# Ledger of designs, part 9: VH-VL binders against C2 domain-containing protein 3 (C2CD3)

Target 1, 169 residues: C2 domain-containing protein 3 (C2CD3), of Homo sapiens (Human) (q4ac94r1171to1339)
Amino acid sequence: SSGLLDVGLRYRRSPRTAEGVLAARTVSISVQIIRACGLQAAAKALAEREPALQFSATVGVNASVTTHLSFLPQGEQRRTHPVACSFCPEFSHHVEFTCNLVTQHCSGEACFLAELLEFAEVIFAVYHENTKSASDIISIESCKEYLLGVVKVPTKELLIKRSGITGWY

## First folded at step 20 (VH-VL)

Design z5 (from y6 with heavy chain N31Y)
Fold by OpenDDE, look of step 22:
Structure z5 (fold): chain C 169 residues (1-169), chain A 121 residues (1-121), chain B 111 residues (1-111)
Amino acid sequence: as target 1 above (169 residues)
Amino acid sequence: QVQLVQSGGGLVQPGGSLRLSCAASGFTFDYYWMSWVRQAPGKGLEWVSGINSAGDTHYGDSVKGRFTISRDNAKNTVYLQLNSLRAEDTAMYYCAKGSWRYLYSGYFDYWGQGTLVTVSS
Amino acid sequence: DIQLTQSPSSVSVSVGERVTIDCKSSQSVLYNSNNYLNWYQQKPGQAPQLLIYYASTRESGVPDRFSGSGSGTDFTLTISSLQAEDAAVYYCQQWYSTPYTFGQGTKLEIK
């Protein structure tokens, strides 16, 4: 796939006051999805095998981005609002993921978040919603979405850089 | 209506190979996570492998390095290549559809009819 | 890996009676108020069928007599009034993390 995604990752301590056991045992990972570029090439590539995308590949795609942390349940994905008719969409989206400091993901043994982050990644998927080809706008099931590309950002640097991870991927 | 039709399988000697196929219809195949789940005779269910819409693959520990899951979206088909087969791989293999679209599985809302793989000398 | 243990392994119950099947997880499958646990029914000679997802939500078409409860590490499948057609093996399954895992199954027989 072609294109670039501008993102930011930050490790934040949950400022939650000592009210509950949960507050002392969780942190927040903030994800910023800023913008994408070069999505036309991806759209054109898809249009070669999907004629329904020929129009969008010419005028612009309706792009949205899903975000998932590799060590969290798959059901915890987040998605941006779609940006219409652009090959360089600006999302300006912010999402926070609550993470346990200690978990049992490491083969049933206690595992620290730091250990998880060393091998974890944030997965971004960019989708195009083809609304013009959908005969039934009312049915979400009838709306076809196409995967334009996937970006995987390692979280290892979050352990080293207090400022977080930022850049184009 | 959603349908998963499986093919392949059969009798094979230890160390042999088989390829399983699961043809999907009644839904937008390329949107969904597909999985293989197996069941040894008289035993419980075991998740074997999964593949999402992006082509990312996942495997159970018992089959890592030996089995390969793949998909052909043009044919609406998911495959499981079984290599270096062992007696303990003998099972009914089921294809299962994930309930969620895109990169994530969800729960298994539809299942194939199953295909029997027997590994024996 | 997350291990799921069901109890009992087998049970025989008369039609009309209440049945409960328990599933215990080696670690919590709860995250952000979602329990990543499902229940399946497998009748003899058939593929499994989804009954309950997210611990307590019935799949479409599943009779009201089936219900799921629990959170974290302890879950229960309940059949309020057993019917003859409910004879099957029931499995709990987690999708909190890969590899996905199943309980060993509970065989439900009708007396």
Scores: ipSAE 0.493, ipTM 0.851, lowest interface PAE 1.1, mean pLDDT 90
Fold by ESMFold2, look of step 20:
Structure z5 (fold): chain C 169 residues (1-169), chain A 121 residues (1-121), chain B 111 residues (1-111)
Amino acid sequence: as target 1 above (169 residues)
Amino acid sequence: QVQLVQSGGGLVQPGGSLRLSCAASGFTFDYYWMSWVRQAPGKGLEWVSGINSAGDTHYGDSVKGRFTISRDNAKNTVYLQLNSLRAEDTAMYYCAKGSWRYLYSGYFDYWGQGTLVTVSS
Amino acid sequence: DIQLTQSPSSVSVSVGERVTIDCKSSQSVLYNSNNYLNWYQQKPGQAPQLLIYYASTRESGVPDRFSGSGSGTDFTLTISSLQAEDAAVYYCQQWYSTPYTFGQGTKLEIK
């Protein structure tokens, strides 16, 4: 599938005033999901296999984006609200992932956040949220959403750049 | 009705290879994470490998570099290529369906009946 | 890797009794109020079957006598009124991170 996603990643300390015992040992990875473009080509390609998407691929998709930090549990993904009927949606969405500076390894030894970030990724999945047609009743697995594309952004540059990472991916 | 039909097991010598197959029906196979879990005779369960809808692959430490998971969405089938087999790879191999769609496994809600792989001279 | 240790390794109990199986994790499987721990049942000669996910949520069709509890590193599967068909091996499993791991199993036998 074709398309681009405009995102930003930032490392932020937790500046909470209530004597930051936990906050001093935690940081936030800030993820900005700004906009996407080029979604019509992805929607048309998917509609070749999914007839229920044929109308949406012509008039506009109801796009939403999930974001997930690769070393956190997969169930902790965050999702934007859908932006209706657009192939170039504007999300202007912000997510914070709370991370401990030090995490215990499975063998009981410490693992520092910097070690995790060297190999980690932020994973973005772009979905279309669809209204089911009567033809979908033949499928035993009818659903409201379809995957349009995936973007993965390495977190390693957060170790180097104080201002964070931003751009189109 | 969800069904996972496994095939491809058997007897093989150390250093040999096999390919296991798991054919799915009763759900939209393309959208789901599929995993392999094995159980040596008289032993517990060990997660071996997983593959999501996008083709991203994951492996357990004991099989990384020797086993390859793949999927053929046109045939609704997930495969496990077993290479450089060792005696400790002798096990019942189960395929399992993830409960979540697309990128993530969720929990394993449906299992195949297993296929036995025996590695011996 | 996250290690899961179950206790007891085996238990032999009469029909109608209450059974408790523990699972201890080498590190927390809790994030944002969610516990990434499942329980599976494997009857003799059969494939495993999902009983409980997210530590305490029963899968569809699982009887009320099965319940899960616990958080963080310590988890418990409870069978409140044992039936003969519950003879099986029970496994806890974490899905916090890959590689996913199982406990070593607890064999439940009927006297």
Scores: ipSAE 0.627, ipTM 0.828, lowest interface PAE 1.5, mean pLDDT 86

Design z6 (from y6 with heavy chain A54V)
Fold by ESMFold2, last read:
Structure z6 (fold): chain C 169 residues (1-169), chain A 121 residues (1-121), chain B 111 residues (1-111)
Amino acid sequence: as target 1 above (169 residues)
Amino acid sequence: QVQLVQSGGGLVQPGGSLRLSCAASGFTFDNYWMSWVRQAPGKGLEWVSGINSVGDTHYGDSVKGRFTISRDNAKNTVYLQLNSLRAEDTAMYYCAKGSWRYLYSGYFDYWGQGTLVTVSS
Amino acid sequence: DIQLTQSPSSVSVSVGERVTIDCKSSQSVLYNSNNYLNWYQQKPGQAPQLLIYYASTRESGVPDRFSGSGSGTDFTLTISSLQAEDAAVYYCQQWYSTPYTFGQGTKLEIK
C-alpha cells in the first residue's frame, strides 16, 4: 500500500444556460478530490530512486493530483494546487466534466453517454512537486514533478448508484 | 535543449521483428506523453502509438496487436517493438514528444530525426 | 476514428501570395471552447515541425504570416505572404481522441 486517495464521483445535470438548448443535452460528471493518506511509502520509494529528494521526503511531499475522464480530449486534464509538506494532504478540490448525453459518430450511429460510462474511468495521478533547481533551469520544465501513484476509478457504477460513488482507492 | 535520438531501424523480412529506441534528454522524460509517428516513402504522416507518464498505451488501428510501445523512465527511453512486420510497415519512424505534462498530450513539439524501417520480400 | 480531409492536395503559388489550406474533420473536435486540431510543416528530408496548436495558437518561433482559424469540423491554415522557405507539405492533425489522426497532407510548391 503506497497510499490511498479519497475521491467521489457523481452524475449531475448541467445548470441551465442562456442558450437553454445546449444545457438540455448535456450533463456533468462531478469529481471530488478530497484527500490522500499514507504517502510515506511512496515518498520513501521515490527518495530511493531519486537520491536528491531524500531531504524533502523527511518533512513530507508537495502533493498535487491531476485528473482526467478517459473519453474526453486529453487536454481536458485538471490539476489541484500542491499541498506542501504533508503525507496526508487535504485537497478539497472539485472538478466538473461536461458531457453530451448523445454523441454522433461519423457513420451516423449515435453513442449514448451511458455506453461511454460503461467502460470509462476517471484517472487520478498523484505527483510530488519539487523546488526549481539548476537542472530544471537548463530544461523547458518550470518545476520538476515526480509521480507518487495512480488511481483509476471505473465510472460504470454511476449507471446504477444514484448517490454516486465515493471512497478510498 | 530537448533532444530525441533514435536508433534500431533497418531491413527486415516480412513476418520479422525489430525494436526501435528513442533516447530523450533536456526535459523531465517521466512526465511526458511520448508517441511514434510513421511516414511511408512518398506518403503522409500516420500516428502509430502513444504512451503516457503512467504507462497507459494507445495504438493506431493498423498496428494494434502487432506493435508494442513501452518506456523505461530510468533510461529516459521510449521503445517501439515491431512484430509480424508487413511490407506496408515500411516507413520512416519518428519519435515525438507531447508538449503537455502529466498524463497526455496530443500535439508534438519535438521530434526525433527519424529511423527507416524497410520490410521487403 | 476521426478522419481529416485536406484541400487542396497540392498548390503552386508565387512568393508574396496568400495561401489557404483547408482541413475538414469527420466529426467535431471542439470541447469546452478548445479545438483539438494542430498544423505541422514538413520540409523535404526533415521531420515535421509544429506550427499551430488548438487550431489558432502559433508555436513559439513560428512567423506571424502563419495563422490558423476555424472551429468544430472546418479549419484553415493561412500563409498571408508566402516566402520561398515555406515550400513544404502541411498536415492537420486531431488530438480530440485516440487514435490520433492526420490529414493526407497538402504540398505547397513555389513557382
Scores: ipSAE 0.337, ipTM 0.751, lowest interface PAE 3.8, mean pLDDT 82
Fold by ESMFold2, last read:
Structure z6 (fold): chain C 169 residues (1-169), chain A 121 residues (1-121), chain B 111 residues (1-111)
Amino acid sequence: as target 1 above (169 residues)
Amino acid sequence: QVQLVQSGGGLVQPGGSLRLSCAASGFTFDNYWMSWVRQAPGKGLEWVSGINSVGDTHYGDSVKGRFTISRDNAKNTVYLQLNSLRAEDTAMYYCAKGSWRYLYSGYFDYWGQGTLVTVSS
Amino acid sequence: DIQLTQSPSSVSVSVGERVTIDCKSSQSVLYNSNNYLNWYQQKPGQAPQLLIYYASTRESGVPDRFSGSGSGTDFTLTISSLQAEDAAVYYCQQWYSTPYTFGQGTKLEIK
């Protein structure tokens, strides 16, 4: 529902090769996770069903973002560090997903990266890390994370917009 | 300590339905991939289904369209709805926890005790 | 789908001996130096247990006699100095892409 995430996606190669030599067989999909805003509304909505979030929904959330490129192996996800007590966190986080120009998909047939990007997406999941102080816990600090929102950005525009895509989602 | 406690199996006629349940404890259930893996009597392991922390679901070819995985984070429980059951679905069904947090995790570090499903007249 | 083929299908050996089990994948399961292949042990009457993940990383609590190696499409589980409690069926499993798949299993028996 409410809240926005400012991200950028770029197709990256070895830009220093000006002599026209063939590019490497790998490229990078560069993902920038810049900032979020409007997280209070998301936190309040979740707090209606989760009492543990009531205080954080008033004072600020400890937000982090997990991201994954949809056709990569299921364990290739990345995460920002949490930004404490804010409804408009600044992440300024950079992730590189290295991709082969020719790869195999589930059928075993060779597949060009462009074919995968046509239907792929970069997934962003925004979490609140609910941390109790040591004074609130008898002998150990515990931490639970709550999903605040999910953003999915299609990658197909990278096939035609070589400068990349950026914006609020 | 991580525990996965399964229930809901039994004997069912062909074409029938069952719902399997797996109650989890000892970890932050909401953040982990959960899967079902089955083993027919005397046979090997077959991955059946998985669901990630945001609710995306995946299925093995042999069950796609007939089985539905779901989760109830408030109850720390993952479910497998088995519809249009066939004799070939007779197996021990295991619930398994993924090792990685958040979106995806494919290797399974903790397993439930297994629930037997028998499809026979 | 990625098919995994294990060999041998069964083996019978004495305690103290070395055993190797191979797993061959129909496609590479390597990405960015990570091999998305796991090994599981299933003892009679029990659920499977994770032994090795990322092809070569031993899960905590798994004895040092278990080791994994290989890359891309060819992988090996090695048990050095076999113990009686190692009698089990061993499975490789890929998690490179869904649907996840297992090898057909290798039954290890003690003479």
Scores: ipSAE 0.384, ipTM 0.758, lowest interface PAE 3.3, mean pLDDT 83
Fold by OpenDDE, fold request of step 27:
Structure z6 (fold): chain C 169 residues (1-169), chain A 121 residues (1-121), chain B 111 residues (1-111)
Amino acid sequence: as target 1 above (169 residues)
Amino acid sequence: QVQLVQSGGGLVQPGGSLRLSCAASGFTFDNYWMSWVRQAPGKGLEWVSGINSVGDTHYGDSVKGRFTISRDNAKNTVYLQLNSLRAEDTAMYYCAKGSWRYLYSGYFDYWGQGTLVTVSS
Amino acid sequence: DIQLTQSPSSVSVSVGERVTIDCKSSQSVLYNSNNYLNWYQQKPGQAPQLLIYYASTRESGVPDRFSGSGSGTDFTLTISSLQAEDAAVYYCQQWYSTPYTFGQGTKLEIK
């Protein structure tokens, strides 16, 4: 299945604060998540395997997007608010990642953020929250979420311009 | 109740292959990071491999090119294909569940019972 | 790779005594006020069990005598009053980056 995810990335040096030099050595990377389109096709595809999604595949999904920068700790994920009952949700959301201008590689060598961004990517995973999953008494989670799609975008491309990304996982 | 039930271990000669399985239940399996961690006899823990909800795989250097992690969400099962086995691969292999949903989770809140893999001539 | 070194490698302590286990990382595992360092307990013949995550948060069900502290590169697991059932091997583990790595373990025996 294929779709479109409109995203952008901007970064700026963090303002100098009373904390001094350390603050001046960081930047804030803002990942903008604008909208996703084509989620119905993804939902329908999933519904073929998951009958519980047949209704949502017809009326609309409750979509959220989880993002991760490849060079940050894997635990540093950000998620949008869910947009209810839409196959073309408009999030108009931005997630922030604070990054050091100079970071230490696992090898112990210092690396500039600019170099990291040259080879990094942003992962966007779109999930649907199925409200009907609340009846699952055997699950630890009261609500089941389903992966609708995933896209990986090179950071260097996002830094150049706003990008429309096609394709779903 | 979360459960991880492992199978597929055994004795194999060097150069041989095994496939480990870990069947999960009690949680939304397909949204979680799953890992394999091994422990050689009398030794410490070593992270072997991990796979997230989108199918991205990660490996320890000692097993890259030889081991393959995969998952079948329809069966709520994570697998570890062990190829080109060496004596130093002899270990108890544990399946481990990441604590968080979505892309990644680096701390393991539930573990399988372990599967012994013995590589010996 | 990030290396974790625990100290001591082994220790024998009497019931009721305070125990501290240190874990040092080769590089900082701190990001955005989160320390990507966990502690596990492994009793003989059993799988590891999560004790502490994010350096200082106790996993549900873990007795309050267990506590984690530290930040950046230096971490400590503390058992305030050792109990007989605490005999085990303890491991620190980082998940700041892949590959995830464990400390070599600390064997805690009851004296």
Scores: ipSAE 0.832, ipTM 0.917, lowest interface PAE 0.6, mean pLDDT 91
Fold by ESMFold2, fold request of step 27:
Structure z6 (fold): chain C 169 residues (1-169), chain A 121 residues (1-121), chain B 111 residues (1-111)
Amino acid sequence: as target 1 above (169 residues)
Amino acid sequence: QVQLVQSGGGLVQPGGSLRLSCAASGFTFDNYWMSWVRQAPGKGLEWVSGINSVGDTHYGDSVKGRFTISRDNAKNTVYLQLNSLRAEDTAMYYCAKGSWRYLYSGYFDYWGQGTLVTVSS
Amino acid sequence: DIQLTQSPSSVSVSVGERVTIDCKSSQSVLYNSNNYLNWYQQKPGQAPQLLIYYASTRESGVPDRFSGSGSGTDFTLTISSLQAEDAAVYYCQQWYSTPYTFGQGTKLEIK
């Protein structure tokens, strides 16, 4: 079976500004990546297609997690350091994404953060970080990392729950 | 050598359907975002659709609900199913490879040769 | 959707001269000091080719006479010392969010 990821999401306000015609205030969406478990099943499934991963599927993966808030640009994903040789890594990692409460387009149209959060997700991608040297790779792409799984957590509950969202996904 | 070889275009009546294909080679197809970008005769580029390595799909507003992107990783092929075609869908359709692995496209670094779709009564 | 407007729509310039193409975005494509804007070149009868990504980073193999600048909502592609093979249509493209969008294009002709 696929693994699980223990995460938390919180909403944090920034100080109000009294200045500026751009009436935007910033707020942070805080994401905690606490730990994962059950990664062996994902590693074994991947090893069926990638025989070089059979050692890692037996003894443990070098897990890392990327985090991305779906309405922010794709290049703003954040990555934990890898946790070596484990199927149940503890990350204890924290990221913050700064967001404007109101975004005004050049046309004068406004978009509220609450509208974005209604349909948005925090996207977690779990990787095995391969330690092979670059000289072991024949293809044009590096085999430095392998995707183990993806977890998506909707953000709409942040509109209701004052203390945030936490749990296994 | 990265190559994207397209097929499946042609003439079709309004309301008709076609499926476009883009066969990839020279890279690990499974790991990359693939997109379709079209260009109406004498017009500019319009992004149509994209699909990442895990099958998440995205569509431009003008085609949402009518077009379906899919991939067959065993055949290294991305498809665009064009349904409920209109005259304004007449264009050269390009497939394009994303530069980043797995979930996200990055910029489009390799493009197919293009396939013409003509929708006329 | 983020709309991109290019200017001029077309330009005729002699070999060896400098040309500037502007791209204006309907909203900022900047986040954490990264500008999510690309430039593509499309020669007649060909598919587009990437020139510049992240507003100012030249793709491998692109001549250094091509440079990109700007931030936020205002971006510029500059071609110095124009050559005959640079005759093409140039497109800016945002990749801040889907749907990805292109500018309407700027046709560059050699006179």
Scores: ipSAE 0.720, ipTM 0.863, lowest interface PAE 1.2, mean pLDDT 86

